# VH-VL binders against Transcription elongation factor GreA (greA): the designs that were tried, part 4

Target 1, 156 residues: Transcription elongation factor GreA (greA), of Dehalococcoides mccartyi (q3z8e7)
Amino acid sequence: MVEKIPMTASGYKKLEDELSTLKVKRIDVIEEMRLAAMDKDMRENAPYHAAKEQRGQIEGRIKEIEHELKYADVSEYTDTNTSKVNMGSTVKLRDPKNGECCTYTLVSPKEIEPLKGKISASSPIGKAVFNRNKGEQIEIEVPSGTLQYIIEDISF

## First folded at step 12 (VH-VL; from y4 with heavy chain I50Y)

Design b5
Fold by ESMFold2 at other seeds, look of step 12:
Structure b5 (fold): chain C 156 residues (1-156), chain A 119 residues (1-119), chain B 112 residues (1-112)
Amino acid sequence: as target 1 above (156 residues)
Amino acid sequence: QVQLVESGGGVVRPGRSLRLSCAASGFTFSNYAINWVRQAPGKGLEWVAYIWYDGSKTYYRDSVKGRFTISRDDSKNTLYLQMNSLRTEDTAVYYCAREWRIFHAFDIWGLGTTVTVSS
Amino acid sequence: DIVMTQSPLSLSVTPGEPASISCRSSQSLLYSNGYNYLYWYLQKPGHSPQLLIYLGSYRASGVPDRFSGSGSGTEYTLKISRVEAEDVGVYYCMQGLQTPYTFGQGTKLEIK
């Protein structure tokens, strides 16, 4: 199975911009290597070796970005995202049996604190609410049983 | 201030009954499962009983099944443990602990109430 | 019943030094929802137990980051990177996967 890489639309655009810049720089570096290889004083060709090293760094970063863009799962962080649960959303879940609510925020892995309501998109709660609308009923399976909630509110 | 306060402990002879209470404050009691956990003098922790947040499920350790009954009254924010046919091996400090529904963590414990069963 | 086995059962540590406590369960505590239902509690002398680590690796509120939990399945570890005098007490692991919930035997941590 292919695991997606969550990111915002602005994050995706920044990677695209970096990729475009690197591809232009790659063209320039390849030309520098070609011109340096034509130099008749070749005892030590520092310009050629410098360009070769720079190309290696550029190619490596391009490969990384292309991988991240290929597997990106894009989310948008704005107030206009309040109708659907995305990364950064805060969801208020109502238990229909007693009317009581609990609140969770979808956060990055380094920020996870479940008892403070900070969960990942891949957690049981995160998987149940992701890309859902206000008013939808969800189920969360835990060892003690199946829990049913209604998405009462979505905010940022 | 989030609190659980146990009461109802005492000294009784074998075969007698006690009813423990656990009073909750500072949180929405009806959102949590609640557990009784006991600790015999000088011994480790031992889970005793569990009641689900809506009261629909109860579970007991085998050694107390049929003798102990856990219940909750959400209108009073109070958990109960009815302990019948007490035995000397039931002697312990009894704690109540709240349990999160999804995470099952016991993050708040009471101070405990002591039950002594002896002649 | 899931049997929880702690090691060591007693630990004497010089302040400032690390400590490590192991907990092994008789069956996997990893549930299909992705959580490990494993918990660490500390009972300081004269006090009620307090939650340190839940779901194998998350620190409870107010717990210093010198405490860390790791492991999955049947083997779990609690580490204290630098032991302090306030860490004295008995440490218990617990499984919260199925009733009856069960605790390890406890590990008594003392200062040398």
Scores: ipSAE 0.707, ipTM 0.851, lowest interface PAE 1.2, mean pLDDT 88
Fold by ESMFold2 at other seeds, fold request of step 14:
Structure b5 (fold): chain C 156 residues (1-156), chain A 119 residues (1-119), chain B 112 residues (1-112)
Amino acid sequence: as target 1 above (156 residues)
Amino acid sequence: QVQLVESGGGVVRPGRSLRLSCAASGFTFSNYAINWVRQAPGKGLEWVAYIWYDGSKTYYRDSVKGRFTISRDDSKNTLYLQMNSLRTEDTAVYYCAREWRIFHAFDIWGLGTTVTVSS
Amino acid sequence: DIVMTQSPLSLSVTPGEPASISCRSSQSLLYSNGYNYLYWYLQKPGHSPQLLIYLGSYRASGVPDRFSGSGSGTEYTLKISRVEAEDVGVYYCMQGLQTPYTFGQGTKLEIK
């Protein structure tokens, strides 16, 4: 029943790397506090208070990352896929025979309206365009035959 | 204003010919397949003929094959049905209907044109 | 040819009550691409047919949400949750899987 946090595999790895870095930085800041505390006879110990504040920020971020990693739901999408056709993309398809274009948007199941160009990723059009780049030729199988298109444009 | 308008119907004797036209407006005609569907008086709908969006494929119901010819002129946004050797059984209201390439839905129909074949 | 069989061929309903129309095909209308090539049309008295439902379950533009389509393969159903006077007419199912495209016999809906 705990709400999952969606992220890519590369995003998950990046959080792991940040967590590791912060744990090392925490060690350094704790040592800075220890060394600054050896000068406790000062009226105002600015180095100690600065290190203490920094430690608080580091501890807060560590807790946040640990929570995100604990409840992560890793997507199959990589960070390199952000420039390709993905959910929410609008694709313009050109028929190479006559130059005419048609436009489709990949939407969630509740938003599907095929005659308005709103299709799912699992539809025949969605399967053909998903994860492809501008300029690629695609084929769509329908009962009337095989349709060929070129991806002319991708927008969000 | 997306529409299809049929014309060319009339009363003819058996064995004669008629040519029906279907004029399209308000959409890119070359993106769609077009169908002729007919309805005899008091009867149900009967598909007659089909032409692919680029004109490369045509199909007919068996009872009209060899007598009817469907064609399209995309420069005029017009569909034609040449009906030769007409029979009394061809008496019907004839509709044209546009068909989406991937979805095959007939979302726009004309108002129909009446063909009566009688002596 | 794919034979389309509707039942009932006629029904009379009290306004506000539901109606269901079934359509059977002699072959599966589910294509390998995942679509069911099944369509519902309404022909109101004196008018040309109009699309209600396409690909088995999607409502055409402007069709009230009291209309719904369901089914897959060889069995399909059109439901009207609350029949209104404007719903009178003849309902046809059609297969768009292969030529010749074929229609059911029609179901005449009347208000009781």
Scores: ipSAE 0.697, ipTM 0.850, lowest interface PAE 1.3, mean pLDDT 88

## First folded at step 13 (VH-VL; from b5 with heavy chain N31H)

Design c6
Fold by ESMFold2, fold request of step 14:
Structure c6 (fold): chain C 156 residues (1-156), chain A 119 residues (1-119), chain B 112 residues (1-112)
Amino acid sequence: as target 1 above (156 residues)
Amino acid sequence: QVQLVESGGGVVRPGRSLRLSCAASGFTFSHYAINWVRQAPGKGLEWVAYIWYDGSKTYYRDSVKGRFTISRDDSKNTLYLQMNSLRTEDTAVYYCAREWRIFHAFDIWGLGTTVTVSS
Amino acid sequence: DIVMTQSPLSLSVTPGEPASISCRSSQSLLYSNGYNYLYWYLQKPGHSPQLLIYLGSYRASGVPDRFSGSGSGTEYTLKISRVEAEDVGVYYCMQGLQTPYTFGQGTKLEIK
């Protein structure tokens, strides 16, 4: 069984752009290797060995991105406000005990920064809010206890 | 400016009391759990006490249970540590640190206040 | 209590070279919600501790990208890809899974 890799449309686009850039770089590096090899002294050819190492890094990254794109599970979400939390949504969570709010945005795995409010759909917060409506009460389990919030607003 | 500022440290004899304060500014104090962490001279960091964001839970390291009391006054954005029956082993710099509810990270620390317990 | 063990306890590094510090916990810090409750702090000489890495691998705000954290369960690593003079200080790992929260012994990083 092949596991899907969840990501936003923005995250998918970023990977596509990186892949395109890397494929262009690969062409350039292969040409650098070809030109360096005209010296024929491969054992003492620093430019050739540097280009070969760079090509290896590029090939590795290309393979990784192609895998991620092949198994990507992209839910395309628009600026249109829906009633449900989706990938790319920004959710405002209200603590019902005191009315105070915090805000999180569901992002691709590559963009996660929890203390800046950027979380994945698979994070504790993401799982609790995904596919939920404005006004729903949610619970988040953490070692310090169970936290309760109400989804006050959903935006993109 | 997000900050925590401790005060109330000093030099006292064993068996005496001190009350430390930690004043918060620049952030919503009631969103966070707050911790006291201490550091004896030349030693590492040692967690001391914890109070939950709504004040409903407090926890202490065993060596201070029954002697120290952590409390918070959210109307004053201030955390307190009442330290009774002080011992020489309580000598340390005391820091307050805010803790995120879900992530438990201590991302903001105070400058520390020094407590010296000596006869 | 969860025991946190750091290695090495002291580290001398030539500027520009990488550094690596390991931290082992006496029990898994991976909670059922998927987070590793492991943190790295730096205490520069004469200063309060500052957060570097949280939840095992996420970089705190303002921390240079030459710092990275990895690991899961009971074994965690802090890496500095290119040590700079400002990185001097004592590095602590901490577990935030259960009270009492506990720190490693500290790793003093010095410039050769």
Scores: ipSAE 0.700, ipTM 0.852, lowest interface PAE 1.3, mean pLDDT 88
Fold by ESMFold2, fold request of step 14:
Structure c6 (fold): chain C 156 residues (1-156), chain A 119 residues (1-119), chain B 112 residues (1-112)
Amino acid sequence: as target 1 above (156 residues)
Amino acid sequence: QVQLVESGGGVVRPGRSLRLSCAASGFTFSHYAINWVRQAPGKGLEWVAYIWYDGSKTYYRDSVKGRFTISRDDSKNTLYLQMNSLRTEDTAVYYCAREWRIFHAFDIWGLGTTVTVSS
Amino acid sequence: DIVMTQSPLSLSVTPGEPASISCRSSQSLLYSNGYNYLYWYLQKPGHSPQLLIYLGSYRASGVPDRFSGSGSGTEYTLKISRVEAEDVGVYYCMQGLQTPYTFGQGTKLEIK
């Protein structure tokens, strides 16, 4: 009963990139632990204890990513299903006040980068657009007020 | 190249006025709220004023209410801060910073313009 | 007004070691839409502030992955896993939940 982990191809790539970075960082941290451990008084060795904590975090994240990559379910979405917003959809939102547009892509949690337009289905934007059609008006509540948009286009 | 450039700073006596400008380029100015943030010499950051993306909402810190007016001209991609009845305590570097709708992040800051209020 | 309290106010770190800065708000920064409206900025000597972390935990573009943000509600932490010389400067937390937006006092990070 191993649960599959849905993600886009972009999300898979980002996990691979993070894994590569962490493996390099692991090598560096292990070397720092080795160098710090050359001090005879390990109880008073703050650099050693800091590096040991960091190594634990890195090892844990590596195992997590390796599990996610092993059980990843990478799905492609096609434009033939653009009648409703779904995972992997790119949605163009039009501000009815000035006609200007912004674009968001619904991605899995590991791929989220809000300022690059990559959001989750559970985010304020994601909840507002999920399962909706082109032409629908949506509202997004933020502390500064309620924002209104029209779904101008849906693509994959 | 996305940027904000402040101008209009200078040295003035207390009670006088200055108008600061913040020129935006490389992005759609009308999509963003804009903030003025100041930093007195040797001090931390202090938020001053806010204007919503469509100009319909403005907010000010209490110490500048009634003296400062923030405005925007989207046709010129320019933000303004009219600073009247200046006081010595208004002496600072003034930054403009764009704020994303929804996310409220100040991801682009200008280089700052210096206002010195001295007798 | 929401008061933002940083600790420590000054931090001297050996190169290559981790650093941690905390920020406490007088009110929860978690909004009903699920976002934590907390931000971290770095002001390097002689420069304007730059965004490091937004909404509590997302790294801004171009920010090295040795920086991470965590926390929710009223307590937030910025961590640097391995301090480098370029990390010197003053770190500020900010709340973006309600006006007046407010900053912490700043934490000056130096290399020792």
Scores: ipSAE 0.688, ipTM 0.852, lowest interface PAE 1.3, mean pLDDT 88
Fold by ESMFold2 at other seeds, fold request of step 14:
Structure c6 (fold): chain C 156 residues (1-156), chain A 119 residues (1-119), chain B 112 residues (1-112)
Amino acid sequence: as target 1 above (156 residues)
Amino acid sequence: QVQLVESGGGVVRPGRSLRLSCAASGFTFSHYAINWVRQAPGKGLEWVAYIWYDGSKTYYRDSVKGRFTISRDDSKNTLYLQMNSLRTEDTAVYYCAREWRIFHAFDIWGLGTTVTVSS
Amino acid sequence: DIVMTQSPLSLSVTPGEPASISCRSSQSLLYSNGYNYLYWYLQKPGHSPQLLIYLGSYRASGVPDRFSGSGSGTEYTLKISRVEAEDVGVYYCMQGLQTPYTFGQGTKLEIK
């Protein structure tokens, strides 16, 4: 049983575009390696080693994207009058100790910007709030301790 | 404008004390953990101390435990580092940096204040 | 303490060419919540450090898209796809998994 990866149609398209770009870059890097290998002194051939490492990173990212696309469960946002947190929801979290609030929006993997409040459903915050109602208390585990919040509002 | 501004640095002899301040503006100070990070002349970055967003947890690097005390006054949006029994190896530029609770990123750093401990 | 090791410690790069810096940790920085607690900072000459990459791969606000971070566990890489003159400075990786937080030794990037 392989767990599916939720994403929007827009998020899926962005991953496909990145994959296409990376495949082109891979071709370029392989050519750079070929040209650098014309220098027979490989001990300190910095251009060759830089290109080889770049290829490794490109191959790694390609494999990650191909995995995400293979197991993607694509959906589209709809306007709904639901009380439950779902993909596309904006969640206001209240710290019960001091009443202070923070706001996060559940977005597709390519739209993630945690410091701007854009997080995935699989992130620590996303897992804690997904499919929950307004008023529920949640806990988020981080290396420095456990954070407690109350879901104060849900919007789309 | 989001910023952190350190002050309180100076030149002192070993064994003396200094208190550094870090004034925060443009953001809700009580949302963040805050760190002190230092940099000796010509050297790399070295983490010094940490205080949790509600002040309930503090941590120190071993070389400063018992000598340095980090504290915060959220009513004044100010972080402090009380440095007692200063040693020559404490000579550095001291930065304060805010830390996001869940993400632990130091996204805003102060300009630094210089502490020189010499005979 | 988690030891952070950067390589190389110095780079000279022609403008427009790529650069790559690696960072290895003495233990995994992947926490059970799914985040890699690994950060990249740039300290430009005469300035305080600035955040480039957080949680291994997310770009901080205002950081050009020519900067990218990758890796997981114990090995991480910062890439600059085309180096510009403004990229000169010292790059540090940091772990934020457990105190004491620790930095790599720094990588000094210079323009040839």
Scores: ipSAE 0.717, ipTM 0.861, lowest interface PAE 1.2, mean pLDDT 88
Fold by ESMFold2, fold request of step 14:
Structure c6 (fold): chain C 156 residues (1-156), chain A 119 residues (1-119), chain B 112 residues (1-112)
Amino acid sequence: as target 1 above (156 residues)
Amino acid sequence: QVQLVESGGGVVRPGRSLRLSCAASGFTFSHYAINWVRQAPGKGLEWVAYIWYDGSKTYYRDSVKGRFTISRDDSKNTLYLQMNSLRTEDTAVYYCAREWRIFHAFDIWGLGTTVTVSS
Amino acid sequence: DIVMTQSPLSLSVTPGEPASISCRSSQSLLYSNGYNYLYWYLQKPGHSPQLLIYLGSYRASGVPDRFSGSGSGTEYTLKISRVEAEDVGVYYCMQGLQTPYTFGQGTKLEIK
């Protein structure tokens, strides 16, 4: 029995897209290796060795992705499952002082990109919004002070 | 295009004043805290001043407190640094940098404006 | 004030080889919310600084994955797995935990 890997539907799609791109790059790098080998002695062929290194990186990543996709446990977060903030939710936070909004999506650890709005449930933002409803006021503690927001909208 | 553009630098004698401006474009200025950072010729980076996203908090390095005043005009998307009683030690390139709430990252920097204070 | 100590101050690297820059703070930069308020910036010759790494380990937009940040508390490291010519410049660590924000002295990276 192999351990399942939890991920969102969007996370699964990202891995599929990356896999497709890598398979195309693999073809190109193998051709680079063949062409480089035709021009020079293999012992002294820097272009060949550089392409071989790149191929190794590509093949390693392909193997990782194929494993993750094979054992993926994808759960779908929809309005029919819950009305509260959960994994996969996108939350719109309104600053009550000026009405300005910012948007964050709760993602798995492998997908975290804070400046792109992708945060974990255990991050300061994630902890503040998790399991909350639209309309609730939240506070986020940062070194510069306490930030106050209203959950304006929740989507998947 | 997201950018910050500083202006107002120049050559002045010690004891005089300059006002630096930092014009923001391509993003919602009121979402961010803004910082002034300076770099003396041949030296490293030195933080100078900070203003919170809503203008309610300002902070200064000790060497400029009482002489420099940071302010913002969100209707003009402009940050200011009023520099009074300038000293030779204030000679530097001055950058403005936007700071994310929560993450405190300075992800966009201006091109800098040069201030030279010489006797 | 939090003192940021950077090492080495100058680094000369053969192209294709790894590089490592360390940064030590006089106080922990790990805040109770779980974030490390530590940042890495690169200033290329003739340019303004640009963000490389934020919150100790996250890469800024457009930063190649050969750059990585690690560490927690008082000790942080920037690694370049394979140095390229475009990586030349001065690297600064900064703490964003408390004002006055402070920078390390800078590390000048050159190609041998």
Scores: ipSAE 0.714, ipTM 0.852, lowest interface PAE 1.3, mean pLDDT 88

